Miniprotein binders against Uncharacterized lipoprotein syc1174_c. Designs and how they scored, part 27

Target 1, 342 residues: Uncharacterized lipoprotein syc1174_c, of Synechococcus sp. (p08452)
Amino acid sequence: CAVGGYAGDALPLARAIASVSDRLITHPNVMNGASLYWPLPNVAYVEGYALDRFAAGDWQLQPVHCNRIGLLLDAAIEPELRIRHQQVAEAAQATLGLSVTAAVITDAPLGVTLRQADSGSTWGTIDRPDSLLRAADQLLKAGCEAIAVIARFPDDPGAIALQDYRQGQGVDPLAGAEAVISHLIVREFQVPCAHAPALQPLPLDASISPRSAAEELGHTFLPCVLAGLSRAPRYRSATESIAESIRPESVDVVIAPETAIGGPGILHWAARGIPILAVAENRSTLDLRPVDLGVPVQHLQTHLEAVGWLAAYKAGLDPAALSPGDRRLSYLNHSVQQATSG
Short names: E, the ipSAE of ESMFold2; O, the ipSAE of OpenDDE; V2, 0.75 times the mean of E and O plus 0.25 times the DockQ between their complexes.

## First folded at step 19 (miniprotein)

Design ND5 (from NC5 with E21R E70R E85R; at its last look DockQ between E and O 0.73; V2 from the best seeds 0.74)
Fold by ESMFold2, look of step 19:
Structure ND5 (fold): chain B 342 residues (1-342), chain A 88 residues (1-88)
Amino acid sequence: as target 1 above (342 residues)
Amino acid sequence: EESLEELKKLAEEIAKKLAERLAKELGVKVEVEVFVDGDRIFILIYVTVDGKRKLYFIVVEADDPEKLAREIKMFIEELLKELKRELE
């Protein structure tokens, strides 16, 4: 059984990797509208905290047919914008067959704020994280098995970081806060969770990168979040006895950006002795770091090379056979080696 | 350069020390959480004032230990200034 790690947050790459693996486990951070057109039955979305607990061996993953999704809406969302998100959720049920079984509005505005430090780092606040958690608890007590959070984010259309991201440069200024919100819920309740920010529609920009445009085509980000949560595996303690469990020992390969190797999750995979494919993502500077993971890291330039590696592996080949160079035998006993040295 | 796990541990140490100072100077409860997602380090500071718990966070690209330390220090110093204004 082939289970993949982080695949980069792009549907074409996930589709390609999924086509050469039995199962792909990936972190759904930001979804785009294109994901609604291409079903990926062997892809499982796992939130980052849960993925780390899985890698550490603390959690196992329980595959599901369909999750009952709870909709958690920030009280700060303007009534008209909230109605749009409600309509999207109802449309997703009607057209995609998703189960959105309960909704709750937080008992206080969450108070999400963002600003950028001079270094480019994101600083942020959540005024009422307890209100977020109380709302999640209500949804779980109502029988929901996964939570979609819709929080009101600042609209700041003039921010340099947002403009850079829309032009295909830099980091998504919202992604950090989204990760914090889902982290809070997954850490507290051990349930699948993803976030769709509530924003006013962004101004049109003819120079926007195609990737950013795909995210902006929808009026909200919610449909992709719901689709991902519907089949997200449930998080169970590793000590529980569960039929059809996905356990860390069933993972055959991990794919990660080179900049992410050496993190706590990757170190756990390295300790298990499975292949780690580090993708450079077309960097102009070779930023290889001397991190001793205990097994060789396969450094690749593009995800296309990772797909090739997986295809060879799935075919029962040694993927090293696709690389240049000679491979020589190494004898385990010196007496035999000396006898054959003539 | 250090690994992300080493940088995470450094961030935890720095943030906890500075958060203890923050808690003592302001007389408030402060909790710290640090995690890694991709190539980014997330430092979360929970501050409880009058029974209300707020979350302040910074997201730092994993770069090098000196940059990480400077960013955490700047973040907590700014947080101290903001909380002093609120508490008078």
Scores: ipSAE 0.717, ipTM 0.906, lowest interface PAE 0.7, mean pLDDT 76
Fold by OpenDDE base, look of step 19:
Structure ND5 (fold): chain B 342 residues (1-342), chain A 88 residues (1-88)
Amino acid sequence: as target 1 above (342 residues)
Amino acid sequence: EESLEELKKLAEEIAKKLAERLAKELGVKVEVEVFVDGDRIFILIYVTVDGKRKLYFIVVEADDPEKLAREIKMFIEELLKELKRELE
């Protein structure tokens, strides 16, 4: 099994990795193409906190045939926009055969706000986090096994930041708040969770980046979220006896951006002696120097190199055999020079 | 260079200390959580006023402890100003 997507890898990369692995375990953000999603049967959709708990050996992943998905709607969503999300969920059930079994509206508006600091950091608020948790609890008590959250975000989280993102130059201003929302539910309830923002349609911009365009083609991000959650592995405690569970010992390789290599999840994988592929291509502007993990890390420049490495590994090759150069056998008890003098 | 784990621990220490000060100054309950997702550090501050919890958070992309400390401090100082206005 491969683990990838610690920093929002692209769907094309996930497709490539999935084609050269028996199973890919990846974060929801990797699979989130809004209206443009691609179902991958060997991909396990796992939230970030759950990935860390899995890496730590606290949780195991239970493969499922299908999850009953609960739809959690923010009370701040306008009635018309709520109906659109309901229609998407109903269409997903009718057309895709997904199990969306219940919906709950929060007892109060969640009150999500976002602000960018002058330093570049993203600040945010959730006015009513307990309303989020109460709504999730209701869905779980109704027999839901995964939670799709739709929170109402500000339509203008900052005109400049949104514009920069739409031009492919900025960070997704929503990504921080989305990560917090999913984290709150996963931490509290130990269930698969993913988020789709409720936004009003943005004005048509012909200059939109092709990378960002997929997010604006649909009225909602909900289709890809529901598709991912429908087959997301359930989270179980490591001490539970679960048949056919995915355990950390089944992980063969970890792929992460070089910027994420010092993170807690990666440190747990390193401590397990799992090979780590550090990819430089998605470097944020942060010049993170190589962190010594105490284990060999493969530093790769591109995602394509990571796919090549995986293909070689799956074929039973030492991936370094594909690199140019002569490898000489090193003797533990003899220097290479003594064999030529006999 | 400090790892993300070391930066996380530093963030926890700084945020906890500043949150305790905030709690004492405002007379409110404050809880702090710090986690890492990818290359980002998340600092969550739960403020309880009149039995209602509100969550404030900062997402930091920091590679050095000084930057991290400055960003957390600025966040808490702004939070303190906002909470003072809300409690007046």
Scores: ipSAE 0.777, ipTM 0.934, lowest interface PAE 0.4, mean pLDDT 84
ESMFold2 (binder alone), look of step 19: mean pLDDT 79; pTM 0.739

Design ND6 (from NC5 with E21R T48Y V49I E70R E82Q E85R; at its last look DockQ between E and O 0.68; V2 from the best seeds 0.76)
Fold by ESMFold2, look of step 19:
Structure ND6 (fold): chain B 342 residues (1-342), chain A 88 residues (1-88)
Amino acid sequence: as target 1 above (342 residues)
Amino acid sequence: EESLEELKKLAEEIAKKLAERLAKELGVKVEVEVFVDGDRIFILIYVYIDGKRKLYFIVVEADDPEKLAREIKMFIEELLKQLKRELE
């Protein structure tokens, strides 16, 4: 979503939300940069397909102390670039205490292609999706509990969109294809999964947005992915009896961008009667057109308001008490009110 | 404006119809999957050729049902042209 569009954009917000929450469940893209530089022990990274299954009540989440991570490397990765990723994984294990227990190279190049259509949509191909899935299966049979996928992406995927993103504009053009890759694995195997694209190092850009630069720190995108997967909760069927479990009924509040409300996950939360905070961040209220989604949500202008809402809620207050103005009683027995008030 | 769930259902309907055309014109098995992640709609087209499965996909921002329909149609028309050339 919007809050995780750039590395660093979500770190202060995630820290603020985590400080007023018992646990924060969020998508890996929101937290990639934050995971590397600031451990957030009460944050659970959950891939989008799994998050939808959790919202629907099909899956529960099992907290973990440390996942055994498997590396899934695309056969298309050049030897020099593959060594770089191997070194990053070994360094993460040595210096961050992560457990990276196996690696596999796919039995065929995955054949990832990407382009931007004139309309701005992303078109893509994965030539060998079953090679990806076979490699994941090998890692799971070797005892891995989470999978980091490293696929060779084109170095020039829609150069204008990538340049805009590096300058702080638009969204990461690679994020869609990354979501497809992780979706395939999570749907097939029900395991935590995140993707780090294998690219040649991006050229230096003195004008790069500070938020975008945070994602380019180091030689690869892999360190953040590993940090997030290390504590990502395991996905279990809702019918399993798990001693420690995060279940949908334990979710107190859902926070989402206004552009993402009305999706299937949000509708499941609304049907459960859970407060939905829709945040308009990065959009003027005057520029928003009302949309009747049939879902009761609380619309907020900024993420600061969402943090304040949570702080009041955690303190046992009605968050509406922090808003300006008076709140007046409504009598349910109108005829009695007329007799006593007139 | 339409909700993301309504746009997802529209995308499923359009993609399924056009995938049936792909399958018929190419003589191959085709499967469709549509999902929403954040504010984007993902349309996945699986094409089975010579015992192998290839995946083609489009990622669309969900803001206008007419634009969504045009995007999916254009994507699948180009895919059909591409696959006809490859199967020659």
Scores: ipSAE 0.780, ipTM 0.935, lowest interface PAE 0.4, mean pLDDT 78
Fold by OpenDDE base, look of step 19:
Structure ND6 (fold): chain B 342 residues (1-342), chain A 88 residues (1-88)
Amino acid sequence: as target 1 above (342 residues)
Amino acid sequence: EESLEELKKLAEEIAKKLAERLAKELGVKVEVEVFVDGDRIFILIYVYIDGKRKLYFIVVEADDPEKLAREIKMFIEELLKQLKRELE
């Protein structure tokens, strides 16, 4: 099994990795292409906190045939926009055969706000986190096994940040709040969770970047979220006896951005002696801080190199055999006698 | 250079200290949670007012402990100002 997507890798990368892996375990952000999603049968959709708990050996992942998905709707969503999300969920049942079994509207508006600090940090608020948790609890008590959250975000979280993102610059200003929302539910209830923002339709912008365009083509991100959650492995305590589960010991390789190296999840994988592929994503080496994990890390420049590495590894090769240069065998107890060509 | 784990611990220490100060100054209960997702540090501050909790958070892409400390400080200082206005 491969683990990837610690920083929201793109769907094309996930497809490439999945093609050269028996199984890919990845974060929702990797798979969420809004209206443009691609079903991958060997991908396990796992939230970030759950990935860390998995890496730590606290949780195990239980593969499922399907999950009963609960739809959690923010009370702040306008009635018309709520109906659109309901229609998407109903269409997903009818057309995709997904199990969306219940819906709940929060007992109060969640009150999500976002702003960017001058430093580039994202600040946010959730006015009613307990309302979120109560709604999730209701869905779980109704027999839901995964939670799709739809929170109402500000339509203008900061004109500049949104504009920059739409131009393919910066970070998704919503990503922070989405991560927090999912984190709250997963931490509290130990269930698969993913988020889709409720936004008003943005004005048509002909200058939108192709990368961001997928997010604006659909009225909601909900289709891809529901597709992901429908087959997301369930989270179980490591101490539970589960006949067919994914355990940390089944992980063969971890792929992460170079910037994520040294995070808690990566440290757990390193401590397990699992190979780590650190991808620089074409960043200059000067921007990379070498983190000593106490284990060998493969530093790669591109995702394509990571895919190549995985392909070689799956083929039973030492990936270093694909690198130029002759490797000579080194003896631990003998000095390499230079054959003096007489 | 400090690892994300070390930065997380630093964030926890700073945030906890500043949140305790905030709690004392405002007379409210505050809880702090810090986690890492990818290359980002999340600092969550729960403020208990009128029998409910409200969540405030900062997401920091910090590679420098001094930067991280400044970011958290600025966040808490602004939060303190905001909460003072809300409690007046």
Scores: ipSAE 0.793, ipTM 0.940, lowest interface PAE 0.4, mean pLDDT 84
ESMFold2 (binder alone), look of step 19: mean pLDDT 79; pTM 0.745

## First folded at step 20 (miniprotein)

Design NE1 (from ND4 with T48Y; at its last look DockQ between E and O 0.70; V2 from the best seeds 0.77)
Fold by OpenDDE base, look of step 20:
Structure NE1 (fold): chain B 342 residues (1-342), chain A 88 residues (1-88)
Amino acid sequence: as target 1 above (342 residues)
Amino acid sequence: EESLEELKKLAEEIAKKLAEELAKELGVKVEVEVFVDGDRIFILIYVYVDGKRKLYFIVVVADDPEKLAEEIKMFIEELLKELKEELE
């Protein structure tokens, strides 16, 4: 099994990795493409906190045939926009055969706000986190097994951060709040959760980045979330006896951005002696201190190299055999004079 | 330059300290949670007022401990200001 997707939307990358892996375990963000989704039967859709708990060995992943998905709607969503999300859920049930079994509107507006600090950090608020948790509890008590959350985000089309993001620059200003919302549910209830923002349609921008263009398709981000959650593994305590569960011992390789190296999840994998592929592509401008993880880290420049590495590994090759250069056998007990090729 | 785990620990220490100071000044209960997702540090501050909790958060991408400390400080200062205005 491979674990990947510790940063960014990379559905093409997930498809590539999945093709050269028995199983890919990855973060929702890797699979989410708003109205665009691609079903991958060997991909496990796992939220970030759950990935860390899995890496730590506290949780195990239970593969499922399907989940009963609960739809959690923010009371702040306008009636028309709520109907659009409902229609997406109903269409997903009718057309895709997904199990969307219940919906709940929060007892109060969640009150999500976002702002960017001058430093580039994202600040936010959730006014009513308890309303979020109560709604999730209702869905779970009704027999839902996964939670799709739709929070109403502020419509700020004039925000510099949003404009920069639409131009393929900067960080998604929503991604922070989405991660927090999902985190709250997963931490509290130990269930699969993913988020889709409720936004008013933005004006057509012909200059939008192709990477962001998928978000402009349709009226909601919900389709990809429902697709992911429909077969997301359930989270169980590591102490539970579950047949055919995914355990951290079954992970062969971890793929992460180089900037994520040294994070808690990666440290857990390193402590298990699992090979780590650190990919430099799409690296933030930030240079984190090199961390000695106690295990060999393969530093790669591109995601394509990571796919190649995995393909070689799956084929039973030393991936280094595909790299240029002669590797000489080193004797532990004899100093073989390297014949200087003259 | 610090590792992401070291920066997370630093963020926890700073955020807890400053949140406790804020709590003392305003006479409210606060709780702090810090987690990492990818290369981002999430600092969550729960503020309890009248039996309700409100969540404030900052998402930081930082590679420098001084910069991180400054980011958290600015965030808490602004939070303090906002809460003072709400409690008046």
Scores: ipSAE 0.795, ipTM 0.938, lowest interface PAE 0.4, mean pLDDT 85
Fold by ESMFold2, look of step 20:
Structure NE1 (fold): chain B 342 residues (1-342), chain A 88 residues (1-88)
Amino acid sequence: as target 1 above (342 residues)
Amino acid sequence: EESLEELKKLAEEIAKKLAEELAKELGVKVEVEVFVDGDRIFILIYVYVDGKRKLYFIVVVADDPEKLAEEIKMFIEELLKELKEELE
C-alpha cells in the first residue's frame, strides 16, 4: 500500500516512518520515485501482488543480504539507450556493491503502448507479454533472485496527462503499464520485481514540480530500482520453514491513503484486527469515496499525524492518549450502585 | 458504498462477459484478469491470435459501479473495432 501520486513525494515520509518503526514494508511507488536515492536499512520493498499475498497469509517474506539481480531488457530499446542502462547496472555493481549477475534481451519487442480514453482512464497494450515472461524465466534459470525490467515506453503517452504530472498534478501516466509488467512477473514466478522505463530524456521545462524533476534527473530510472531490489525480501510460501521470517502476524500497523482502504490487502489486515491508519492528505482529483470496512479505521488528516501515532505506539503508549479529550471508563454491569452507608 | 473488492468482482463479471462476446465474434480465444493496486482497478484482456497472445489493459479509478461498467464496455468496444481491422 503506497502513499502518493507523485514521484518522490513519499520518500521523506518513508524516512520519517522508518525512524519510528523497527521495520517498514512498503510498495515500490514509495521507494522508486526518485533518482536521488537514500538507502533505508529497515525498509522492505515489496511489489503489490506480493503485498496482497502477504496480507492474505499465503506468503511470508525472507529477509536477504543481497539479491542477485537479473536485468531484463526490451528488444525495442535503441542501442544508445541500451548502452546507458548497461552502464548504470555496471556502475551500480562497481560503486554501490550491488550484484547484477545476468542480463537478457527479450526475443521480441514488448510493444508497450499507452493512451488516455476520453473518460481519463488509461488504456494500454503489451504486444508480446510472453516474450517478457520467457526472458524472466531465463534469468531465473541462470540463478537470478530478483528481476529489474527495462521496457521501452512511449515518449509521449498523453500530452495533457504528462503535462499535468510534470506540474505535480494528476497521476503518473506510465505507472499503469509499470504495475502490469511487475504484476505479470511476480504472479508467474514469485520473485521480487520492479520496472524502470526506457525513455528518451524529456525536454527541459523550467516549471515542472521538484518531485517530477527527481524522476527526470540523469539518463535512466534504473539506479533506485536496483537499490530497492538488492535488499527486497524474497517471497516464500507460508508453509515453508524459514529462519528470521517476516510473517503477517508481526505487522503492528497499516498505513494507507483513504482512497485505497477498500482494497483486498487492507480487508485482510482489517480481518486480522490490525490498526489501520487512513490518511486523507494526498487525495486523487477523481471522485473516489471511502468505504465501510466494518471495523475501526483511524482517520488522520496528515501523514505527520501518522508519524506521531507511530511514535506514541513505539513508546508503549496508547496513541489515543495524545488526543485532547478525556476517556471515560465504561462499566460492563447493568448498573453500579453504592452500598448504603451504615 | 461499494468496496474496491466488490468493484473488482463486478469488473471481473462484466469484463469476462463482454470479452467472451468479443471472442465469439472474432473467432479468437480470450482470457480476463482483474486486480486492484492502490485505488486503481486493472482489467487485463489477453487475446490469442495464431498461437500468440497480446495483452490489452485499462486502468480505472472508480467507486461507482455504473461508471465502471461503462468504462469497461467502451474499452472492449474499441478493442473489438481495432481487432477487426487487424484481422482484415
Scores: ipSAE 0.800, ipTM 0.937, lowest interface PAE 0.4, mean pLDDT 79
ESMFold2 (binder alone), look of step 20: mean pLDDT 79; pTM 0.728

Design NE2 (from ND4 with F35Y; at its last look DockQ between E and O 0.72; V2 from the best seeds 0.77)
Fold by OpenDDE base, look of step 20:
Structure NE2 (fold): chain B 342 residues (1-342), chain A 88 residues (1-88)
Amino acid sequence: as target 1 above (342 residues)
Amino acid sequence: EESLEELKKLAEEIAKKLAEELAKELGVKVEVEVYVDGDRIFILIYVTVDGKRKLYFIVVVADDPEKLAEEIKMFIEELLKELKEELE
């Protein structure tokens, strides 16, 4: 199977990779398209911390038919907006046949705040992280197996970062806080978790990037989260005997942005001798620094090249055979004198 | 040029040191967690005041150790300022 999506790859990429893989293991951010989702039967939806624990060999992934999803709602969400999220969950049950079994409102407002520093770093706060954890615990005690979190974020349509994102530039300013919220729950409870922000509808902007337009199609981001969580593998300790579990030894290839190379998760895969495809096509303008992982890394320019590489690999080919150029056989014990064509 | 893992370790060292100084100055409990997700370094600072735990975080895309150090420093300085104002 392939692991991909260490830096918010698009749903089309996930679909392409999934078509040329027996299984794709990927981060929620890859599958998130707000109101637009595409069910992929061979994709495992795995949160970032869980991916790292999986790569480290601490956790194994248990495939499921379905999860009972708990809906965790921030008390800061306005009653009308809360009803919209409830309606999405109810519609997901009725129309999609998903199991959304319980809902909890936090005992206090989570108090999420965000600001971007002049440096481009994102700062944030969660005023009541323990309220988040208590709500998650209630859902799990009620028999939920995955948690969908909806936190209320500040409505700042004037934020430069949000405007840049809507123009297809920069990074989602909410993504950092969303990742933190999911991380807190996954780390504490070892369960599948994903987040959808509760925001007021933004004013219509005809200049919105097509890449961001999916976020404007509905009242909530919840549909894609529920779709992903409904079949997300459960996280189990590596020492547990689980039938048909996914173990790191079953991973054939890792796909990551060039900028994510050298991260702990990638280092774990490298230490396992797993082929790494480093894709240079990044939204980040960061100067790529060569990182020596101590293992061969395939440096690719585009995600399309990565898909092609995977297709060749799945076909039992050396992907290098699809690249132009002649490779001569190298002898270990004989210096082939290059016949100098005189 | 430092790897993302090396930058993470640097971030852990700096954040823990500065958070300990903050904790000592304010007389509060501070816990620090640093992790990487993709190409981003996450620094979480849990501050406990009067039994209430609040989380402060910074997300950094770091390519330079000096820049990273400065970002963390600025973040903790601002946090220190905010907490002083809350405790007065």
Scores: ipSAE 0.785, ipTM 0.933, lowest interface PAE 0.4, mean pLDDT 85
Fold by ESMFold2, look of step 20:
Structure NE2 (fold): chain B 342 residues (1-342), chain A 88 residues (1-88)
Amino acid sequence: as target 1 above (342 residues)
Amino acid sequence: EESLEELKKLAEEIAKKLAEELAKELGVKVEVEVYVDGDRIFILIYVTVDGKRKLYFIVVVADDPEKLAEEIKMFIEELLKELKEELE
């Protein structure tokens, strides 16, 4: 059984972790379309570039009450589809109390293209990345504090890969390109950013995986993006004086998939001596194996074990006490060892 | 076995080398950015022609140095082909 970045498959986990944490800082891959229905007040969305800067100690995070969100709309979006997204944003503002304060249409079509290689890698282009950046700059000058990007994506960027994903197999072919777009904005402007693709509605499919269906639930991907951005912490240079700053030193534990261990962010956390929980999620995949990188991590089989670890930690317990078996003292003296009785 | 950070550094070396060769052959300006996000390697190549910048990217799932190098080579070869057609 293979488990991947399906809609909804991370939200129950985020809710469980949040229930045993004072605060959860989460990567965009964890938050999904269903987050609109179940707000998580102690969960903060942090974009991948910003999370890396935070782990490195270059940035600190400033909690916010509510961000003023700007909409960045690709000029390539057809007029009817653009109206749909505008109406969704206005509805989200009216029904969820979000602050969507400005919108801009790029001065040229962004020209997003995608294709799949047989390996599963995604190739893509953005014809006009500077049109994206200019539009972001306009929103920031208008006082927006977070940016939701809506770019026109190809409707069938890899028919086989997209069909596999909709059936609960493989990887979302759009996710990489969405991450590139938000990366460009966060790297350039140091502001919270997330992307919602503009696509024609997908055909109904009676066999769609329930987790994949959650991404199609709202006719657009925009409402969950807006909900996540509304309370996303602002990114500040580590040298700024912020009264209620979240700093890397305040992080008690890091949870990551085993496939991500050894990345630059995880290496920064390991160097700080913070416990790292590496979760396998899919033990039966023969093409994904743990590697020993000299990073001191706790390897776990399931996210349930991670929740248990956190519950014990929050209670002031050694999480090892929840494991079976006896633990014996080990003497550091050369001539003295404590033998097991019985 | 190669770490994800080691694979990222290798990808950066290969992509910069091949993109610079492409830039010299076509007479264009290039810039390369390589980073890790989650468990994936992102390779971004900006190509500037007449002051207009276009972005080409690959999101790689390769898990060893040989597969990674081959995917980057194929990506840049296809990029070169597309740019030659565009510039003629």
Scores: ipSAE 0.797, ipTM 0.935, lowest interface PAE 0.4, mean pLDDT 79
ESMFold2 (binder alone), look of step 20: mean pLDDT 78; pTM 0.724

